# Ledger of designs, part 1: VH-VL binders against Uncharacterized protein ycf23 (ycf23)

All scores and structures are predictions.

Target 1, 265 residues: Uncharacterized protein ycf23 (ycf23), of Porphyra purpurea (Red seaweed) (Ulva purpurea) (p51373)
Amino acid sequence: MTISSKISSDFDKQSALKVITGLNNFNIPQIKQMALASEIAKVTYLDIVADTDIIKEVESVSKIPICVSAVKSKELLKCQKTGVNILEIGNYDCFYEQGRLFHSEEIKLISKETRNLLPHATLCVTLPHILKIEEQVKLASDLQRIGIDMIQTEGKSTSISKTDHLSGMIQKSASTFSSTYTVSSKIRLPIISASGISSLTSPIAFLYGASGIGIGSNIRRLQDIGSMVIYIYEVQAAISSNHNIQQNINHSIQSSKISHQLIPY
Unless a header shows other numbers, all headers, positions and changes below count from the first letter of the chain; antibody chains aren't numbered by Kabat.
ipSAE, averaged over its two directions, is called F for ESMFold2-Fast, E for ESMFold2 and O for OpenDDE. V2 adds 0.75 times the mean of E and O to 0.25 times the DockQ between the complexes of E and O.
Where letters were taken out, [cut] stands.
Atom coordinates printed by the task and the answers are left out, and those that the model quotes come from them; centres of patches stay.

## First folded at step 1 (VH-VL)

Design e4
Fold by ESMFold2, look of step 3:
Structure e4 (fold): chain C 265 residues (1-265), chain A 121 residues (1-121), chain B 107 residues (1-107)
Amino acid sequence: as target 1 above (265 residues)
Amino acid sequence: EVQLVESGGGLVKPGGSLRLSCAASGFTFSEAWMHWVRQAPGKGLEWVGHIKSETDGGTTDYAAPVKGRFTISRDDSKNTLYLQMNSLKTEDTAVYYCATYDEGYFAMDVWGQGTLVTVSS
Amino acid sequence: SYELTQPLSVSVALGQTARITCSGDNIGSYNVHWYQQKPGQAPVLVIYYDSDRPSGIPERFSGSNSGNTATLTISRAQAGDEADYYCQVWDSDTYVVFGGGTKLTVL
């Protein structure tokens, strides 16, 4: 039930950044590029498919903390036995493409089994975007009772116009931010916002109660490590700039007696 | 020693009603999901429905052929599962099993011996 | 609603290896469980979570699951293995789904 000390500091500071390679990504050269870029940029952790060979390959080029993702508890157990202790049930986007959907009861059963098999691991669960917001909140509450350590939100996959990638990103990020806002108001677990997040939109995740964000597809389509690092730096700069502005605003308001009632404390 | 024992089967006419019971022992019944599964003579296994533990909401779900006609309930103080069957049809003729699983397996590892329900004129 | 398909029957010579298949769309993303049922008896769980054996099930029973097919393998088949075999998954929309069953005949 505890969040790994390898990542907890960034979550405590509401500045965690996860790079997601994807559940259907077995492209070892690309994954190693993403791992190296993540290490150079000092990303909080890397999220890869639950595959023991891929874990070894990532460890050959990076010391970045590794999270593995699967939808089967036995795949997570196999990977934990190699020493990986940050595990996720989720990242369902490749399953939506295959027509395979996950609803609350199945996710709760997988989560209970995974916690039973792995009582000491850090566990994160993704809330499917196919669930209505009320169902996502209910699921998050049930997962907290099961002993899950972190929640990830995801954005809606739509029939996106191929002529406007930015429109698709905005739609996904708005969906995941709505989930983040609502879920964070009802539960006390750290929230990771994912899907369609860019440097432009990443500050919204934290304003809405996220402790971290996940980015993936925009990095995965870049062709070299340098471009990946630059992209990650842009996101990190947006996160850092937002936190500095928030701290300065709060300091100014708290030092004024006439303004102390303008924000909740 | 985990046991499930069904009772209440018998002969009933179409349109009639029957209530089955499943007595449970050897595990914490109140924390378990309970299932009914049936098998027509010479046919395969067919899930009928389940009732969740109270901690998981205590709700029921049913297979389409029985929805609206069958009702699953439980009495945790007596460790007993029930199946109320109304508006019975000849197609409901089957051996009825109760079953459960450890929540960590997603598999039915405990079954009763079954009780026969025959629906005929 | 999710569906599973099994062959109606499989035959195996005594002492040889039997393989019983269970087909479903993307079944590799599910956890597959297998039951043995002898005439007049309740089903008995023989494999769960694709490949794990409950206590008391001999290691000659094994399972695999990938792509669109899960397989129950019974090596060194014995006369006592003659039974009906069912695969099962838990699905979010259909809940408990059984395959149609396969009669294993040991020659």
Scores: ipSAE 0.383, ipTM 0.729, lowest interface PAE 3.7, mean pLDDT 87
Fold by OpenDDE, look of step 2:
Structure e4 (fold): chain C 265 residues (1-265), chain A 121 residues (1-121), chain B 107 residues (1-107)
Amino acid sequence: as target 1 above (265 residues)
Amino acid sequence: EVQLVESGGGLVKPGGSLRLSCAASGFTFSEAWMHWVRQAPGKGLEWVGHIKSETDGGTTDYAAPVKGRFTISRDDSKNTLYLQMNSLKTEDTAVYYCATYDEGYFAMDVWGQGTLVTVSS
Amino acid sequence: SYELTQPLSVSVALGQTARITCSGDNIGSYNVHWYQQKPGQAPVLVIYYDSDRPSGIPERFSGSNSGNTATLTISRAQAGDEADYYCQVWDSDTYVVFGGGTKLTVL
C-alpha cells in the first residue's frame, strides 16, 4: 500500500528512474543484462513482465527493486507472492501493435480487481495514450479513488515517428509531458513519465510534474551491459544538471499552458 | 441464500413493450453490478446490458442490438432490477436471465431461473 | 467487435478427459470465465479468472488461458457433465462477450 522509503525518496528528489524491459519481453539473457546495468547504475527500480521465472533470474543478478507489469490481476497476484516491490497494470505498447486496446472501463475493472485481491500491495497503473486528456484525468481520478498508489503516462505514436526517429521521439515525449502535466494538476499520486524519454527529454519530464521517468525502448536496442550502463548514466547526468533551472521553467510552462497546445486530440 | 428471481415475461406483438423484473435476495444488492443476459430458443447466451452500483456511478451499458430500445434500471430500496423493453422485434424472443457479481470478482456467479419473452404476430 | 469462437460440439467417453477451447485474438490478455448450462436450466459458473473454481465445483474442472486460446478441461468425465459450455470475457468496447457455446456429449 505504501511506497517504499527509497522509492519515495527518489520521487521527492525528482530523480526516480525506472528501467522498463517490456511487457512482452521474455528474453532472459537481455533482461539479465538490463537488470545488471540497472544495478550498476543504481536506478530506482526495474520493470519486467509478470513472470515468476524471470523474477528469479533478475534477483540472481540484481538487488534493484522490482516492478512487474501485466494486464491481468491473477498474474500480478502470482508475482506478489514472490516479494516484488511494485505491481503495475500497464505498459500496453505490445498490445497496441496487435490491435488490443484498453479503455477506461476495463482498466478500472482490472484495477479494482487487483486492489481487492492485493489490499496492501504497491500498485501502479498506466494511462493509455489512446484516451483523450480529459478521459485520462477522469481515469486517474477514479484510480486514485480505487486506491492506486502511482500513475504512469505514455506517449502517442505519430506518423512522424515512422519517418524520423528523432522527431518521433520528441513528438512522443511531448505527448507524454502533456499527459503528465495535465494529470498531475488534478491528482495527488506520483506520476511516472515513461514514453519518449531519453537523455535529451528526461529533465523536461520533471518540469511537467513527473515524480519519475521510465526508459525502455532505447536501452533495449543496446547489445551489451557496458552500453546500457553508459546510456543510463547519460540520462541520470541530464537529470542532475537541470535541477537548478526547474523553478523558472515551471513558471513559464504554467503561464503558457504548453501542455494543452501540444496535444493533437 | 443468494437468489435472483425474474418475472414479467410473456407474449407481445412486434413493436410492443414489456418490462421485466428481477428480485434479489441473500446479498447486498445495492453494492452489486447487475446484468441481463438473454438466450434465444436453441441459441447461445447473449449479453443484453448491465447497471453498475451507485458507488460505481450507477451507469448503464447495452449491447448494440438493444441499444436505444432497452433500458436497465434498479430500485435498491426494493432489491429489484428492471429491464424495460420497447419497440420489440421477433429476434428479441428469448429467455431473459438476470445475473450478478457476488463474491467480489467480476464473473456472473449468480443467475436467476430466467423468464421467457415471446415476440410474435 | 471482439468475438470468441468455440467448437459446436465435443464428445468424450465416460471417464476420459474433455477439452473445450475458446479462441479469440489475444485472449490470453483477458480473464476468461466458463459457464455450464444443462437443458432447461440457468447457466452455472464453473471456472472464473481462467483457472479458479467456485465453491462446489469439482476439481475435475480446470481452466487455462494463453495466447489466442483458452481451454476448459473436464477430467474423468461423468454423465452429468453433459451440457452446453460457454466462455466469456470482458472487452473494453463491448463489455461482456460470450462464446457461441459448445455442446459436450458424454458417450
Scores: ipSAE 0.482, ipTM 0.798, lowest interface PAE 1.5, mean pLDDT 91

## First folded at step 4 (VH-VL)

Design h26
Fold by OpenDDE, look of step 6:
Structure h26 (fold): chain C 265 residues (1-265), chain A 122 residues (1-122), chain B 107 residues (1-107)
Amino acid sequence: as target 1 above (265 residues)
Amino acid sequence: EVQLVESGGGLVKPGGSLRLSCAASGFTFSEAWMHWVRQAPGKGLEWVGHIKSETDGGTTDYAAPVKGRFTISRDDSKNTLYLQMNSLKTEDTAVYYCATYDESGYFAMDVWGQGTLVTVSS
Amino acid sequence: SYELTQPLSVSVALGQTARITCSGDNIGSYNVHWYQQKPGQAPVLVIYYDSDRPSGIPERFSGSNSGNTATLTISRAQAGDEADYYCQVWDSDTYVVFGGGTKLTVL
């Protein structure tokens, strides 16, 4: 129910940075590298798979707040007892590759169950990009009623563009920005924009109403801590350089053809 | 070995009261959610209520048929679960089981007592 | 309130496969647990979270859950498998919900 003061502060400042290691990432050495890099770079919090062993490993190298992600309440409950800071239902990327889709009703059920069992935990829920923007809004509203503390958006970044060109980078984050903008206009919860966000597009998320951003895929591709830190620094620098832009973008992204194309279901 | 042992069952008249106890051993009782489940003679299983661990708020929830009449409590220092039953009705006649989680962690009741019979009859 | 429906009885020949169903609206979104209860005994968890087996439960017991139906499957049925079987879910509004139970007869 209560977001920590530090995390909340970063949300208020629209500077929160979440590092996502991956829901299916059980590579402890890599996770530790990412954790250490996150510690060095002083990111807002680290997201790891809901695993008590991995939590211990992360805690051995980093003191930054920890978010654990899962799609089952059981896994989150076990981790909550370890003292983690955020429990997240979501980060479904790995499931899409397996052909598993999470629909609104299932997410709501898991969310209700988790909140009921953990009335005082900080809960985050990811909105599936497979849902239409209207469905995402509805889901977000329902989740707010359920008592969820924050929302994360995701994008169809992998299917939009395979190029690292400027246009491709923008396209990769377009869907999550659309979701962020539309959802933020309808709910009061802080929103974390994730999927396809880079140093280039990280500032844009905040213009669309994000309280924070999540980065992961690009960091996971790096093989050493130094590179990871540098990458995070680049993202942080981008955010800080654009901090003077306080106004949110005001246009109808929800009804755009691009939005509908990016979020077809 | 994880064990639950119910006691306190017996014959009581309608409108009467009875207090059941469940003694726990073999696990960290204070960390466990505890349930009461009952089974009327020749009928199916019916959830009565639960009490969460103190770390999870120590709150209780009850099935509609017993809400307002039954109270679940626990004494962690004694590893004991209680079910206070007031305003008993004939339809409350059942074997009462205490149950908890073990291997499954949550939601599935791994461990059951052998039950104690409560008979409400005039 | 959320409700689970089970057949009253199921029969299986010795050595054959028994299937006990548990139906509920969108039950596939729930985690279904199964209990075995023999006469005069307390229930025993045989399947949890749709398909997981507790320690000590034979591999002959398996579970599945999709759509509106969860199924407990008992392969190579033995005389000792004759019992009542209950499905159960955790519902956010009513918490623990049991099915009505199914009597399995081994012929």
Scores: ipSAE 0.180, ipTM 0.688, lowest interface PAE 3.0, mean pLDDT 90
Fold by ESMFold2, look of step 5:
Structure h26 (fold): chain C 265 residues (1-265), chain A 122 residues (1-122), chain B 107 residues (1-107)
Amino acid sequence: as target 1 above (265 residues)
Amino acid sequence: EVQLVESGGGLVKPGGSLRLSCAASGFTFSEAWMHWVRQAPGKGLEWVGHIKSETDGGTTDYAAPVKGRFTISRDDSKNTLYLQMNSLKTEDTAVYYCATYDESGYFAMDVWGQGTLVTVSS
Amino acid sequence: SYELTQPLSVSVALGQTARITCSGDNIGSYNVHWYQQKPGQAPVLVIYYDSDRPSGIPERFSGSNSGNTATLTISRAQAGDEADYYCQVWDSDTYVVFGGGTKLTVL
């Protein structure tokens, strides 16, 4: 069993939602607020930095399934030893700001090493937005062969739009949706769309073949748990409405991909 | 015991060619990435290039100073790594090591040969 | 291309602690490896993945890595620790990158 039973049902229903606190976020009060909001709203899981102390702090206030993210296999291994079995290589945004880039070969090596060290954990890998779409597809295919369980897409970490119009939100999210559409047509892994996801844009992710979405910066900037819960509820409502659209479209392949991922090859 | 033994070093004139060999034993050579690293007299370590395992595509990457002049190849049936050095320059004078990983993982090299000296001079 | 900077030399009194630094932009996001090289010998890996020791390396060798600096620490320095030390990372664009090396002298 490669995808944790704690999250697999939501991926099978193409309704998975994770809340992402960020790889360089060590603000424990804020992370706890996000964990509480996630628990109240019953999101699928919370994605935090790979830090064993932060894991304990989140567990002190929430029962939500925890995913940890890092770019080093050793950090993921350390966290798995505390009992966390949902792990991610990715969330590169803070590194791009610092001029640190990740390309296909490095990601494949980290992924292969992590899978070897952790043969039974649920592993997700983010495809860097700095790669051309053809390279992202090739990387996703290689990751599937390595035995990675899920793929996350991303867009630019910087917002280039200051508008609330649909066109502005599409510009903000265009690369992650393009990646989701193209990658989901070529591989059988569940796809998580991230970057620029809101109640307006989340249905687009699922129409383009996502099995789940990740939301982060739009929640992090909210000042209190109540506002966070409302934001999450609005996204969840959009996901629920999209269920009817997905069932009415002549497209059954995504459901088969999710079911196939839950059984051994 | 994992062992790497380089051979083929010697004196060569600028513009000449030389082929180095690295005989490997004690591990599954066909699944290993292999590296060449050199060290000019009195200088530090400098990565030359690597060749991936066949499983990982068997492709090569090179450091900029040697790209286009040096070619790394492998013969998995003989457990042997090669470095073909063409258009040699005096700056290529160095001890050449082959290296690989055993316990360290892909990103480091914990097994080294003792090196073979290449001298490029007129 | 990615570059690593080390001091040219470090001196330590016998029995004291030596610290050898390796500087690079955001080096904390890389796995840092350290090699010891004595005259006429091949390099020997002494620390890998920032802080792990290969079999046979004494526990007085330790490593740390954060921000822009990785550090090799040698506690209770012995005469046999006198050597050149190189840091190394693997980078997406430059692949294997070595620092320039640091000569450790035990006084």
Scores: ipSAE 0.689, ipTM 0.846, lowest interface PAE 1.6, mean pLDDT 88

## First folded at step 6 (VH-VL; from h26 with light chain V96W)

Design b3
Fold by ESMFold2, look of step 7:
Structure b3 (fold): chain C 265 residues (1-265), chain A 122 residues (1-122), chain B 107 residues (1-107)
Amino acid sequence: as target 1 above (265 residues)
Amino acid sequence: EVQLVESGGGLVKPGGSLRLSCAASGFTFSEAWMHWVRQAPGKGLEWVGHIKSETDGGTTDYAAPVKGRFTISRDDSKNTLYLQMNSLKTEDTAVYYCATYDESGYFAMDVWGQGTLVTVSS
Amino acid sequence: SYELTQPLSVSVALGQTARITCSGDNIGSYNVHWYQQKPGQAPVLVIYYDSDRPSGIPERFSGSNSGNTATLTISRAQAGDEADYYCQVWDSDTYWVFGGGTKLTVL
């Protein structure tokens, strides 16, 4: 079981960034714009709905690595037959509004079926935010046993304010960060933090143990490729600053020759 | 060739007990989830319960009408599934099928036995 | 608990197309499976994962699933297609859920 070489370097460096178009997004012009912006900004990969026509349209304009998302194993299998080998069970956002919930047992069954159908593909599974944190940890552990390669966390969808979206982003991202911290402490799979991630909040994901982050809705709202690229660059700059701080902290610890004599009490 | 053969059906009085068996062949029984499904005369299909493989925890789940009265077990060394039915009621009268999957995957059942009739009456 | 609704009966003339519906809230997000059962026989899976056919099932059996309705379609209906048909999903809370069944009569 291995993470695809197309994306593994960025995960190994704890700097992976994916752009998520959404399971209910079939707007081919917008998806192509997001693909082009992602390629220009050198995003790690693009996450699109499991649709073979949309895969072909994206590949016609971009070389960016593609991940496809679905909640049905056969939709993932159909897409893998076109050559896509990064697959995800998740991105449940559009289902929550419809009252369709996913719980541990169904996700484990879909995951086991998908691994059986696709023994060599890179598989990622999203932990639903509706599960209590202890249930999320148990599910992540079970998914590791099933042979899943990566875990994604998500936050609760929230409508906080009509005039100020900052507190909504922080509240949404806080729940995904709590999941990221707790799950990364209990399992060894790479973790992708999603929901409410921005340039302001992206460093927190990596401090809490993420190997990558996912961004989507804030990019989808932008009207052109240039604006999308600028937004992605701002997120990447925040990630890069975090790595510089982390490197400086690690170097300072190693270069410090502190000798302390313990004082008896 | 995957085969399932039920046995152990018969007449039982209300409050009695009966144990059904399902002999399996043609697949790796120890890795499969196994199910019991019943059908009352003239009625539709009703799921009774399942037992998971050992690697998935070996646990059982039951439909509400039989919970606490029926017990599903398996003997992987004999490739045999069991249904222990206690405190039987007249509404438990049905043809009982064992089922599993081969081609269809976890969400469906493409392998069925021929069924065994259980009649609960005084 | 998740529930599936099927019409009690459907009639079709020989050689014509029969359509049997299965209704459920957001059923399009589930995998829908269809079983055929003839009198005195065990059920036989005829469609799984919405539209796939098991080995040995004729191409005239097809399935679709979107929104709140899944449909089993039997083209060029034959006398041998006369049977009861059940839809089924697997749900996280209710496990295996069967529809009530539809009796298909070929006239």
Scores: ipSAE 0.498, ipTM 0.749, lowest interface PAE 2.7, mean pLDDT 87
Fold by OpenDDE, look of step 6:
Structure b3 (fold): chain C 265 residues (1-265), chain A 122 residues (1-122), chain B 107 residues (1-107)
Amino acid sequence: as target 1 above (265 residues)
Amino acid sequence: EVQLVESGGGLVKPGGSLRLSCAASGFTFSEAWMHWVRQAPGKGLEWVGHIKSETDGGTTDYAAPVKGRFTISRDDSKNTLYLQMNSLKTEDTAVYYCATYDESGYFAMDVWGQGTLVTVSS
Amino acid sequence: SYELTQPLSVSVALGQTARITCSGDNIGSYNVHWYQQKPGQAPVLVIYYDSDRPSGIPERFSGSNSGNTATLTISRAQAGDEADYYCQVWDSDTYWVFGGGTKLTVL
């Protein structure tokens, strides 16, 4: 149930980096590349789909902490037995494309089931971006009561902008920062900001109250380990170079027009 | 012994009202989500609604066909679940079951009452 | 609204294996529960969370769920297995949803 010392340390230092391989990613060669790149770059932990075979493959090339993601408690239970470090309910990106949406009620139900089944596991839950900010806050509070250990935010990065220009990069991460800022002000749990985060925007997440950041989509697009490592280095360098900036953002993101537009549900 | 016992069923005219009760025993009632499920004669099972435990907010949700007409409530001091049915329609004719989850942490309806028949007819 | 579709009826010879399907969009991402109901009786949970079996339910009963179809399998069918069977899921929008039910006849 206790977060590992290394992960906790990175959270406290606001330097935690999560690499996300994808909930629907069963490409073992790619996952192994990402795992090895993560090992080389010494990221905080790696997130993979809840699959025992994939866990074994990852463990063969990396010793970094492992997080597994699923939407069923039984799948997480199966992986817990392998000794993984974090169990996550979430990373719903692949389901949105299939028309499968997870709302607060179902997430709470799954979370409660998982905690009951795994009373001593480290649990993370992703807040769906389809929820309004106030709904995300409520959900996060409920999850905290249920006994969840950490929260991940997500954004509508795939539907906001497809450009890699400065404005597009900012827009891609805006929604998750809005969620991070609002939720972090209401709960005590560490928050991982994910979705649309790049080297440019990675330092901003921490200013909005994040304990860590999650990156995945941009890494998955790279074709070789060297490129993946370089990309991770860029993100880490960005975080490090801005680590001394401790100014907290203090404005009403929840009520901003941008936030409302980014999270219309 | 875990047990649910429904009561209050009977004959009522369209537009009328009826209140069903479900007496629970053998488990910690206050911690359980409670459900009403109905079955029209010769038809399948239909979820009517539920009431959560107080620790989970004590809120209620209803199926679309009964929303606004039916009200679920509970008295934890009496280990009793209620279903207030107003503005009854002929299509509400059914055996009404109360059901709940086990205490193992799984969310499946593993405990059912025997059901009580509600007949809505002119 | 989320919907579950079951065949109206399934027949199985005594001692043979019966399979009852429950179809729904991406049902594999849901936890499916199955209930048995005999005439004049309340439903009985026979499978929960896709494949778990409650105490007292014979090992002949098993469940699977993937893609768009969940399946209740009853091996070595007995006369006492003749009943109506219902699948069930929790959906975020409609909450608890039952299938239409399947009448299993043992020949």
Scores: ipSAE 0.589, ipTM 0.830, lowest interface PAE 1.2, mean pLDDT 91

